# Designs tried in a protein design chat: VHH binders against WD repeat domain-containing protein 83 (wdr83). Part 17

Target 1, 315 residues: WD repeat domain-containing protein 83 (wdr83), of Danio rerio (Zebrafish) (Brachydanio rerio) (q6dh44)
Amino acid sequence: MAFPQPRPQAPQLPQHLWRTVDCQQGAVRAVRFNADGNYLLTCGSDKSLKLWSVSRGTLLKTYSGHGYEVLDADGSYDNSQLCSCSSDKTVILWDVASGQVTRKLRGHAGKVNCVQFNEEATVMLSGSIDGTVRCWDTRSRRMEPIQILDESQDGISSLKVSEHELLTGSVDGRVRRYDLRMGQLQVDYIGSPITCVCFSRDGQCTLSSSLDSTVRLLDKSTGEMLGEYSGHVNKGYKLDCCLTDKDTHVLSCSEDGHVYYWDLVEGSLTLKLPVGKAVVQSLSFHPTEPRLLTSMEGRVQVWGAEPEDAAENES

## First folded at step 5 (VHH)

Design e13 (framework vhh_ozoralizumab_d1)
Fold by ESMFold2-Fast, scan of step 5:
Structure e13 (fold): chain B 315 residues (1-315), chain A 128 residues (1-128)
Amino acid sequence: as target 1 above (315 residues)
Amino acid sequence: EVQLVESGGGLVQPGGSLRLSCAASGFTFSRYAMYWVRQAPGKGLEWVSEINTGGSNTKYPDSVKGRFTISRDNAKNTLYLQMNSLRPEDTAVYYCAKSFIYTYDSSGRLTETYFDYRGQGTLVTVSS
């Protein structure tokens, strides 16, 4: 006679509003957690990049130097540096503590949509409407890129770096995965403009969202499509998608003012989270905890798995 | 050596039909999304249709939706536009175009398109 084993704990989903931050930056084009999830970055149409405390919702520093809208940003693993990209066609490397521009990198022929550090923060990778990805050395005073990747036939919408791999999404309807050590390229044809790409937390899968209002999950080892997620609205905006901290759910922004959560394996809609009455433009999921950032117009909302006050009362 | 050559235009009565063709050369046709755009006399350029690289996804503005059908034959490097129930307002020079660049407006919407190449055009006149 066997006794029932304890059921696995249900995954916690961030669906409780902890705070709303009015960023005072015009529209917030991208919102990003930093590497440890203690801080958040907001990219403003007012040309500024801002750093905020997640726990307090308070502004810590404003980074000014871009000539036009800031479109994306990333923080180094050690919190010493930020990188950002802009419709001014530049990539900026910043010193976090001083707020000063370390380097302003030129070379892209058009707006730069996405930027990220590699794990070691030795390289910045930027993707532009000019159809190129440019790799920049963070340690050198060299102003020219180390490498230019030009296999894309249209603008780069999104990129992510994981270990030695670069994942890019393009308006040409293709997701490209570069093995930077082996010099190998794999191309997945989706057929609609890609808005966002990311890796699963375990690095075994890739996720992409496209203007056909569909998010797709592919297994890296086989190229097999493991899941399709739909029901949201993504027909005209460049919107973010991601996976939860434990790869249990897929999330997507939506033009209908909601964030959609689907069970990763079943593909079923778990939660349709109301954010507001405008387009939810960007999101970022915490690296280790069930916490979500959403941006809509000029505001960022911080979402937790449980009410903020209830969490405090349990401590 | 990138070349797009449109054909199939002409004079047609209201309610009639025309099929436009675009012969592509000088690039790998099967790797590009393709578009039809038009320019009416004294007007600006207007987007008419788009088709993905494989032909499985197509898009139209409300002005032509249900009347026009875009298709492609990647084996023949040819783009088509089937135009039914033609109206005087459809009178324009029609161009096929390869690729475009999305840009963001002040609301974050992907509303701008830039064409990297257009053909010579083919004139469609809808009149009695």
Scores: ipSAE 0.061, ipTM 0.401, lowest interface PAE 4.3, mean pLDDT 86

Design e14 (framework vhh_ozoralizumab_d1)
Fold by ESMFold2-Fast, scan of step 5:
Structure e14 (fold): chain B 315 residues (1-315), chain A 128 residues (1-128)
Amino acid sequence: as target 1 above (315 residues)
Amino acid sequence: EVQLVESGGGLVQPGGSLRLSCAASGFTFSRYWMYWVRQAPGKGLEWVSEINTGGSNTKYPDSVKGRFTISRDNAKNTLYLQMNSLRPEDTAVYYCAKGFTYYYDSTGKLTVTYFDYRGQGTLVTVSS
């Protein structure tokens, strides 16, 4: 052509503060988008799970039933159910509309750190300090788990489900990937307590963060390390990591009050987003849009790629 | 109901050896890290050893490293502590304990816990 082709635009990254939500739950231990990204869930040290509108920033419902702090939560694909887990050693299945406990599942010997529905919301998977993952049938009235996975040598800190695969992170320094149909297990030895695991959006890679202040990207089929991301501070806390909606960047919480963004392929630091003066503990990236949730102490911040008219605290 | 029953304590002279045993019941022994902790007269609890679920990984504080050896028999639900080159400073009630080696506390910070339950203890007295 007579003119050079336009250079591909850099992906939009959420770096503009849209809103700060005071959750009134004590500390917010986890913040999660729901499946469609229209709602957010906050897990409180006050023992409550709260559901909020992302667009309006308003509290929609409070879910009360746990005996101790809520550590994680997930929403079903159809927005009909929530699941949560707690320091009270239980997993609760909730009806979203009524706010009622559908089932309170017991069996874990210690705190339950993580919980997630599978894609169809037919199974809940929970990971505990007791070193087990428990698989619970959401459709039956059975109170016992349909399966217990006990290959971990120490507590489960994080889990994610994608298709027929379960990914777990343990304080034993190992990331485990289970084929739930075949019962096969792949183990990657990291050597430091794992704080968070997730799958890439394309399902080809796994991401893990650990207390050596390092986030690692591994090829799922081979276990080969494709990327390593550092410069943040993660030496003592259970901090979240994730990938952007288009798998362009890796994000990590940090003990220094920032969220770090690295280019996935280059491994270079793209953005060091200031959140505040305390540990940033949890984050969640929108399923389809450049929008980020961060939690620090008792507050959740909603970040967008550009200013939004309804958002407060814009430049 | 979780039960831990320690045995093997007694009076021994400095430089001597003792072997402690702990019989565990009421939980799936093979799924838990196990510990030995001790309490000297007028002092707090001190961690003296830990062992992973399979027995392949053990840890000790410098005060007992090279002198004490922790082991387990998952088929018999039994934990052991072999104590060699005993010193007067090792005089304590020794407790078998079950729990989690590492967990994130209420602030989200990683901490180590030495036990969530302990037995009745067995007295070890090291004196001439």
Scores: ipSAE 0.258, ipTM 0.653, lowest interface PAE 2.7, mean pLDDT 88

Design e15 (framework vhh_ozoralizumab_d1)
Fold by ESMFold2-Fast, scan of step 5:
Structure e15 (fold): chain B 315 residues (1-315), chain A 128 residues (1-128)
Amino acid sequence: as target 1 above (315 residues)
Amino acid sequence: EVQLVESGGGLVQPGGSLRLSCAASGFTFSRYYMYWVRQAPGKGLEWVSEINTGGSYTKYPDSVKGRFTISRDNAKNTLYLQMNSLRPEDTAVYYCAKSFTYYYDSTGKLTETYFDYRGQGTLVTVSS
């Protein structure tokens, strides 16, 4: 009498709308989960950065200090600090609890598209249309960057940090991976302006999206292309892409008002999630749970794998 | 710091020739498209010529096509503009400009700037 082995459960994908948040910031240029996924950050065309509760959809704090639109933001692992970057050419370090500007960092020659803390929150990394990445010490009062990376031939559109590695995407059509300890650089030529880069959760792969309406998965060690994902519309806008919390699927925003989900290995379209009738520009996937944030115009949508009431009763 | 230093301007009679030079520093010159732009008294900036990274592709507006030639020497970090058959309407301050940059604007849309950096300029006066 043999008992059948448990079959693997199909991954649950966030496709149930839990809430829509009207951010009252003009347009939301970027939406980001914080490090633990309990909070979300919204970057406004009104020059504000806002912090919200994911579970309640409520505004917790507004951060005012930028002179122009906020384009990206990140939260430290311990929730004590935020960093943001702006069309005003600055990077700001904020104290979360007080809402005060800790430092306003100048040096970029143009708009700053992307910003992130390293894992320890000892360094902020910023990428600009000036073609440079600047590394800033969070612990000191030093106003000059500790390092400038200028190997890009055109503007930096996206960056991500994982351990000792920095990944950048450029309008020059190249994805660059820097080993910050060894000073080594690997360059992958894509040939179309890059809109977004990220690492896989396991750190073995890199993902990039570009204006040829294609998302690509590359093996980090070899640079070999493992996957290619298409069918969405990405021809003119800086759209986000990501992987699910368990690296089962690739997601991309789309100019057609949808978020596209593809099976990572098969490359087949699994889900075409309707968000609305405008460009979906920004998304963020929860660090450990199947939950998604999307931004469209001035609103953020929170998506879960189950209807809100069912998830609330189980968790 | 990016620096562009133009030279070679001056007073010339109609039908004459001038060669402008631009000394570039503070960036990897060989990686960028380069441009000449000009501004006539009381008028806006006018694009005059474009050259790719290797010098194999050049582009000109009809107003100067056949009369002006852009070239570059990547070993010397220098951009040139050879101007022949000069006319009174070519009177302007001429600027060397680093490549037009592409960037995602505040709406997230890919947008081209008209130029990233330009120098102090060199005055060209075409008069008898």
Scores: ipSAE 0.171, ipTM 0.580, lowest interface PAE 3.4, mean pLDDT 88

Design e16 (framework vhh_ozoralizumab_d1)
Fold by ESMFold2-Fast, scan of step 5:
Structure e16 (fold): chain B 315 residues (1-315), chain A 128 residues (1-128)
Amino acid sequence: as target 1 above (315 residues)
Amino acid sequence: EVQLVESGGGLVQPGGSLRLSCAASGFTFSRYHMYWVRQAPGKGLEWVSEINTGGSNTKYPDSVKGRFTISRDNAKNTLYLQMNSLRPEDTAVYYCAKTFTYVYDSTGKLSVSYFDYRGQGTLVTVSS
């Protein structure tokens, strides 16, 4: 007779290295899953954007058109389009299948640090060191932005879109949340340059990382601080942070070569994942599965919750 | 597209006065610190004055303090430099400039931004 003894399950956290991809793009400035998590995007200091298969680790297509390093990218929900932004001050809309530049959008006064589609891919939003967010219509041939947001007092380092809301992080030490339908603004003062912002998966919280080596979780409606996460090193670099696919843990890149995982509610360090001996600059968490991308120098690592040989597709 | 267009320069006698203007477009002027810088013949760029977003705080180097006054009109997107008691050593091309305090550089590190934008300039000649 087996006696049932319920034991805590091991965390379903990506900590097993599945593969390392040498991107051959110089430094990889940003790594991003696409909307369904089957593909990944790498933004190179060599001016290229590359699309890769997550399951095979193989290069599928190279997107060439930027005049300087690519700093961020995003994929549309239907996998038909990509958007990217660059130190060349432009935002490019790409056709995925052909590799063709659909539109090259000018107007930003300096480097464009971040770019994202809205859910429907009807708008691209870009954030620049010029302190503005520019909203671009993807469907029209209009070259001017449909809206410019200029409330920031210094450069935009990061942005994320959720439904009708835009979240921005600035080197002015403020996280701003805009209601794009009503033009309303809420500002949270952090006091150190912001490196990354994101929404929780349920849309109820905001997460921000800053150069005081601290990641903060705030209630979106009230601005109340719900969590604070520290122990990592973030003193000088623009590093990414995120939440797991089920909002169980907070993750941050670190200048010490690790990715840090904290329990979201308890704030306790759960895992300090060694990536290497250089700055881990960018990360991306899979939309539905415990799977992580990390970038360090010119390489991307794919991490899973179980060893890769245990991950099989059922018929 | 950020544009800065300076005007108001010209030839003036020592002890005279000139008022420079800078018309700004392509950005939200009221949100940025603005600067006047100058370049004398055969010399490098020299900072002349600085003004905050609301016009309540101004800074000057000792070489022009008490003689030059920077001001702004956010409703007109215009920056001004009132120059009094002009001296031959004030002879220079004067540029209107905007910059960002901090940016992440090409390595991802936070750094101090240089003057990202300046106009084409306006020549001021102080001579008898």
Scores: ipSAE 0.139, ipTM 0.559, lowest interface PAE 4.1, mean pLDDT 87

Design e17 (framework vhh_7z1x_3)
Fold by ESMFold2-Fast, scan of step 5:
Structure e17 (fold): chain B 315 residues (1-315), chain A 128 residues (1-128)
Amino acid sequence: as target 1 above (315 residues)
Amino acid sequence: QVQLVETGGGLVQPGGSLRLSCTASGFTFSRYAMNWVRQAPGKGLEWLSEINTGGSNTKYADSVKGRFTISRDNAKNTLYLQMNSLQPDDTAVYFCAKQFTYYYDSTGKLTVTYFDYWGQGTQVTVSS
């Protein structure tokens, strides 16, 4: 027993490449961690949704049922169900274990850009280029949505749900926050097509990215702009943004092949992570650990802390 | 089937007024922003005005601002353009159009669709 033994500190930000996954799905349109961060979902231009082990990098299951490319997906809190949305205008609810379609929901007039479960997985929310958000009951056999939100003046590009609140981003340049229980709506005018929206982990702030190559942080209660993050390239593509697991940094994909990290409070660039030579399309940050997923073309890269004790002859 | 039918055009003297109507069918009219556009002889298309889904927000091109008023009646699936103080250079075929839609294509790139649901147009001639 060598006592006391000093240990290296884990890195604060995920910048060590753990693995590269060739998804064999054509282009990967979205990459998402599941609720506990042990698995990842990849949405393919080949019309498939795939589930992978984060720790092993292995394909666990392929979900086939969409008629065109899969654009977004989410997993339920208990890992029993997946939801996905597609250019085929449908939302699909899947049984994880069997790989079977539980329901295929129709009603959107155009491609569906985004989909998410609420925390209890009792509702799926989908956002479409048709300018509507549709709320679907996961437990009911009904084919009609329980609610349609049509306050948007143009297509929905991104949505996120937190408790009873829905946050949407639109190509009309507006970020909308709905109180689903009270029927209240708050609108923030950004002025450029929105590519992604999210809540801070503590639920106090909203984050949005837009085609003016700017990511903005707003205080939810006051609407005050708390931060502005720039230097990346986002002029034409629907790129993801997010916050770290402890809300220390803002991240954005970039058209220049990098993921940009900014200090949340200072707004200064902390890290410009090279991913490759093409547009970085999508990212997802682990719910509790400093781990990042990035997608570029047909590949997903898993970024994390450097292993404390890497084996001598392993990759 | 999506259909837009414009009416109300005609010959009018300079300084006169016309009201154009556009009846929509085959889609849920109340869910889409609507536009008026025109094409003068030998010229390209000119966007004139936009109205949001509920009619609470309107936008106008500088060339018609203060002279033209866009409105809608969602119960009748009808879009209107009230044109006042008409000038000879307002002579054009006038079209109603379901909104210009911005969307991210299959590669994730922002794309815009123009004139996907156009009517046949209505001719407006401003002449003595």
Scores: ipSAE 0.265, ipTM 0.660, lowest interface PAE 2.4, mean pLDDT 87

Design e18 (framework vhh_brivekimig_d4)
Fold by ESMFold2-Fast, scan of step 5:
Structure e18 (fold): chain B 315 residues (1-315), chain A 128 residues (1-128)
Amino acid sequence: as target 1 above (315 residues)
Amino acid sequence: EVQLVESGGGVVQPGGSLRLSCAASGFTFSRYAMSWVRQAPGKGPEWVSEINTGGSNTKYADSVKGRFTISRDNSKNTLYLQMNSLRPEDTALYYCAKQFTYYYDSTGKLTVTYFDYSSQGTLVTVSS
């Protein structure tokens, strides 16, 4: 007569292909959710940045102004602004609604690999093959960066901002964490070129991927290695890695056409998701829901449950 | 702001000499290997020479070996190229470049370059 208590539901992992978006912009170099996860950004080899509805899969706006391929992009918290960076050595600040260039920022000596707003969108941070991170004020009309960080010994491949901290990954094999308020720097030596860095959702850990086909989780406060994830192929390409919306799993792109999911604590492979037959380079995980974006060649795939908003709006 | 300012170019007769200088600012010059790259009219860029961080190891393109000497002064953040026995084919815009060992190209693939950025350059014309 007594039934076992209901087990807590296992975390949902996005593995069902819900939608494929043909971006019509050549190769998609990076795919990113916006701050609330309702929109996605695609960075094209055709020099365009495109904004899409996640729920409808429709193109909303095309942003044209870069002279070469767009390599990364980010959206402000209030959806009013976008920033992007390019192999044309520039960072562009865009007005979302009008599609117009607000500012085109020059100063990097080489291709700009990564760009992000801080939480308040008062600063943009850009990382370049020139080995510098440049901090740009979004509110002033000044063209010069407010700060240049040049402690890297070689090119910046990836950066992420969380509160007052900046995390960078470099081809010099080092992950650097800057306290932007205190001016302090902590360096972790990995020894292989870094492809991607990110913070855990709770801000307690850092994640990095490198060309030794290894993803590493470190405790931010101590630098202690908490986890190591392998089995995927990452030997020659700048591949993205991330954590799930609830920090239950680590994800990495792979040169073998799959996205790999590992249990964060156990380090065991949970899922090897087939995406296609080419290198999977870019991914983005939804800020609050178990939904994943992957890019391969000219297409973006949306993984997870069909959004309820899409079903309600198709009547 | 990262800046590279080349100087010392000019017009010389075949067999003549010129010394190019590059004043670097906005980055820690002593931490990077440096290169000279040239671009002749209507042609692509050609790597000329490189020097390690301390100045103890230098490399040269076969076309300039024995004629050109690269050097650096880390106390002055300055790179030099001494060019001797100049030939008409040395006519080019000469660029000072910060060298990277590896970088990710626009396709995301790790690659090696001898040319990491360019500035305005300095023009060298070898003509009678």
Scores: ipSAE 0.253, ipTM 0.648, lowest interface PAE 2.1, mean pLDDT 88

Design e19 (framework vhh_7xy4_2)
Fold by ESMFold2-Fast, scan of step 5:
Structure e19 (fold): chain B 315 residues (1-315), chain A 128 residues (1-128)
Amino acid sequence: as target 1 above (315 residues)
Amino acid sequence: QLQLVESGGGLVQPGGSLRLSCAASGFTFSRYAMAWVRQPHGKGLEYIAEINTGGSNTKYSDSVKGRFTISRDNAKNTLYLQMNSLKPEDTAMYYCAKQFTYYYDSTGKLTVTYFDYKGQGTQVTVSS
């Protein structure tokens, strides 16, 4: 059987500021790590999507094509493609290397809040204030969605894909989980507009953030609420939440200029990280390392665990 | 796909009556408050009437109060507007609208849109 670990280590939390990036995009509406965590994406109110090196903090490429603010973006697993969505009601598929629009997908009746590739990057999923999720084939020249999901009673604010499952959050106060293979839908009623949803790294739990200033963790198999996290301010803004790379802590943006870290199991506040004096709207946690991105106004900050580790990585 | 399909308009003489219908699809009709709005030729949209989810509460603009009646049939996903004592000033394209939508605006702040219409409308002309 398994032997006990000889030395348990305290989890490292990213709380050391490694870098501040002035994105020159107006406000940064969303910040995202790419699949391997070597790059970051910034979605600008200036209508641009930008790709940056995490290790160097340098701009690599600007993607121009949207008619209004870029609200979300995602990168394919192989770093060959990006997808983005906008207040212009479109979803764009981009070639990373050339910076060219591969396809501009129309069909949503309102602004598109969220977009993500599935694991294989064969499908893009987009969620809109029109209350629909649209599933788009990335490989064909088909302009129409392959599927429209319209069970939501109001706008989609957030979505995440994990394997064959789609998780959505709506301003109708519901978190919906679709089994895309079985056609099954599970609905959790929260009762306040949802701002963000995500899966735990192990895929066993779902996390949601809502305008009652509460983040909730639910077990997928039982529907049981395993954790509830509060103390931050989330009363009016669409703020991101996430889990650490090892599922040890829950993180949330806050309207008070901080990122809050809670112990997953105990629900106790571990760290209240000061970012600045404005709303911290977006965050992204590195897939395998204790590294965090935060966006506030027109700037992105990169946070790491240790000053020594940060100095070595800045070479 | 959210669709609202209006019908029942036409040409009518002053003092006449018309009943408008709106067939709703692509959303859970019984969970939304609904409204009728109109647009006279070359003018902006004007709010006419609204009805809550269950049909128990209605509101009307002063210009139509006492003459128009809004109602709904949730089993048929249909919204109605009964228009009596029609005046030349009622001449407009009539749209049915999903009333009240919460959404996050471009700054990320939760905001309310009062009216959202998706149909082609139905023309009402009051003239001799």
Scores: ipSAE 0.304, ipTM 0.680, lowest interface PAE 1.8, mean pLDDT 88

Design e2 (framework vhh_ozoralizumab_d1)
Fold by ESMFold2-Fast, scan of step 5:
Parts: sequence; C-alpha cells; structure tokens
Structure e2 (fold): chain B 315 residues (1-315), chain A 128 residues (1-128)
Amino acid sequence: as target 1 above (315 residues)
Amino acid sequence: EVQLVESGGGLVQPGGSLRLSCAASGFTFSRYAMYWVRQAPGKGLEWVSEINTGGSNTKYPDSVKGRFTISRDNAKNTLYLQMNSLRPEDTAVYYCAKQFTYYYDSTGKLTVTYFDYRGQGTLVTVSS
C-alpha cells in the first residue's frame, strides 16, 4: 500500500501585473531592484538614473550627471550609495540621500555596459565594449582602477559579483569566472554573443543567455551543462535573464514581447508572460520574494503573485 | 588601458606624400587586426584601410586603392599608413583603430564596429 506523498506548495510566480510605471526617461535600458527589494532603479536613454518606491510606484529621486544614456546601475547593501555606467564611457558613484555625484570615474575606452558593487560595497566593477573589466575602490579618492581585467577577446556585455568571484559575459561567446582573491580564471565557451550572466542563489551554478535564443545553466565546479532553455526569441538584442528567488525557475526576456519562465530541473516551459508588443529588454527579480520588474520601451511593470492591493491586506 | 597615438600629419600639396604612424599600447598588438579611418570636416567617419594580425593581408576601398599602403611592425607595436598621390578630398583627421567586432547599440541591438579604440587623430591637409 502506497502512502500519499506530501504535496509541496507550488512556487508562487510573479504573473499578476501590480503596477505600470511611466518613467519619463525615454527608453529604460535597465531596471534593477535595490539590495532589499523595497526600491527600484531605472536607467534612462535621457541620461538620468531614477530611484522609485516599489510599493507606491512613486519617483523618489533623479540622479543627473551622465553625458549620455545610462546603461546599468546598482545599489549598495546599506542603501547609502548607487553606482551607474553610461555610453559616455564613465562610471559614477552617487550619494543616495543627497543625489550628488561622489565620484565620476574615467578610463574605459568605450561605452560601459554593466556595473555592480561587491557585497561590501568596497569595490565597483564595470564592464565595457573596450573588452575590459575595471575594479574601482569606493572608499578612496583614487581615480585610477585598482585592477584591470583584459582577458576578454571582445566587449563585456554583462557581469555579476558573488563574494570573491566575478562572472563576465562577452560578445566573444565566452563566460568567464574570476577568483578575485587568487587571480584565477575559468572560461566556458558558449559560441554565441552573451547577453546576460548571473549566479544561482545557492552559488553552485552559472546562468547565461546568448543570441542563439538559448539560456544555459552550468555547474560552476565542473563546467557541465545542467540545463538548456529555449523557445523565446533572442537573436539581436541584449536581453536579461535571471533565476527566481528560490532557484525554482529560469526567466528570460524576449524580443517577442514576453518573459519566459522554465522549470529549472525539467527545462519545460512553465509560463509565457505577455508584457506587450515590443522587445522586453531588462528584468530584475526580487532578492527574497516572488516579485519581478520588467522594462519595455519607456515603462516598467511590477509583477507579483497577487494584485498589490490584495497583498497589502494579507495577514 | 588601450591607447593609440597617431602622428605624421601635416600640410602637403596635391600629388604629395605623407607617412602616418600609430603607436599602440595597453593591449597585445600582434593579436588584433588594425584599421585606418578618417573624418573630413563636416563629414562622417570613412574606413580607409585594414591589415590582418600578421600583416600578410590588406584591404582598401576604391577611393584610396593603389595610392595608400597600410603596414605594421608587431615588434614595435606600430601601425603605418603610406599615403601617395594625395588629393584635396583626402583632407581629414586620420585615426588608427583596433579591431572591435561587436557592440550593442543605443537600442540594445548587436552591431559591428571598426572604429573603437581610435586615438586623438592626426590632421592631414592637402592644399596649395
């Protein structure tokens, strides 16, 4: 006689539109949750970086200082600082509360596609079409980078930092993982221009999206491909990918106006979320809750497991 | 940091010759194809020459073919452009450029460029 198996609760997926924010920045090139997920950052083609309340959808502050489009941004763990990068070839460190530029860092030979703080916010890392990653000290008045990584054969499209590891994606079709303490490098050859890279939440896997319309999950220690996710359209645009807050699903933006959700282990399509009629370019998943940000043209959508008004009244 | 420093420009009469040089640093010069590009006053960038990593293959547009010769010295990290039979329409700022095959443009779409890592340029004026 078989005993009934415990029924695990199905993971809550953010598929209900809670809010649409008209950012008034031209096109929104990147959307990012801050470290605690209470705020969101929008990077505008109008040269501005904006900070918004997730719960209210209201503009809190505008950060002006870049000479061209803002392409990426990140917030420090303590919410005291922001960093951003631009087509103007600079990285800017901002004071959140005052909205003032703390430092404007020069050195990249071309536009800067991606930027992130390390966990302690002691270093900013920036990746450029110049094929380099530059590591900048946030605490000193130093204008020169503390380190330049130049092993990439073509432009850096995406980077992520986890503890002492840096993960980069390049248009040369390679994903690179650097041990920043030991100066060691591991290279995974994908063979198509990389659009986005990230770490799994447990730190055991790497995820990459590329212009062959494929998202790949690799075991970090062995380089073995554990999963492959397809069916979306990613043939020409730099689109984001990510994992859910509990590593249950893989998500990708798509050129067809949808966000695709696949079961991480099975590789099967779970949800094809309609966002609109244009390219969905950027997304960000909440650090601890099933909430998603998507950007399409000049607008950001906030997606949750239930309507926001209903969620505010839960016990 | 990738740096390219052009030199050798100046004023020359029609039919004259000039030799441009580009001193490269901050990258392994011998591993990249190199380019010369120019920008005439009030005009866009125009590609004028390409050379492969070893210097064995060169390419030119019809506007300069037979008059311009690109060469490189990988031991000296230097790129050259020999310009002969110069014409008034060759008047431009000349830039050397390192091969950069792909980048995402302002819309986020992947595109190609041959003009990244260009230096300050060197002015060539062809006039009486």
Scores: ipSAE 0.285, ipTM 0.674, lowest interface PAE 2.2, mean pLDDT 88

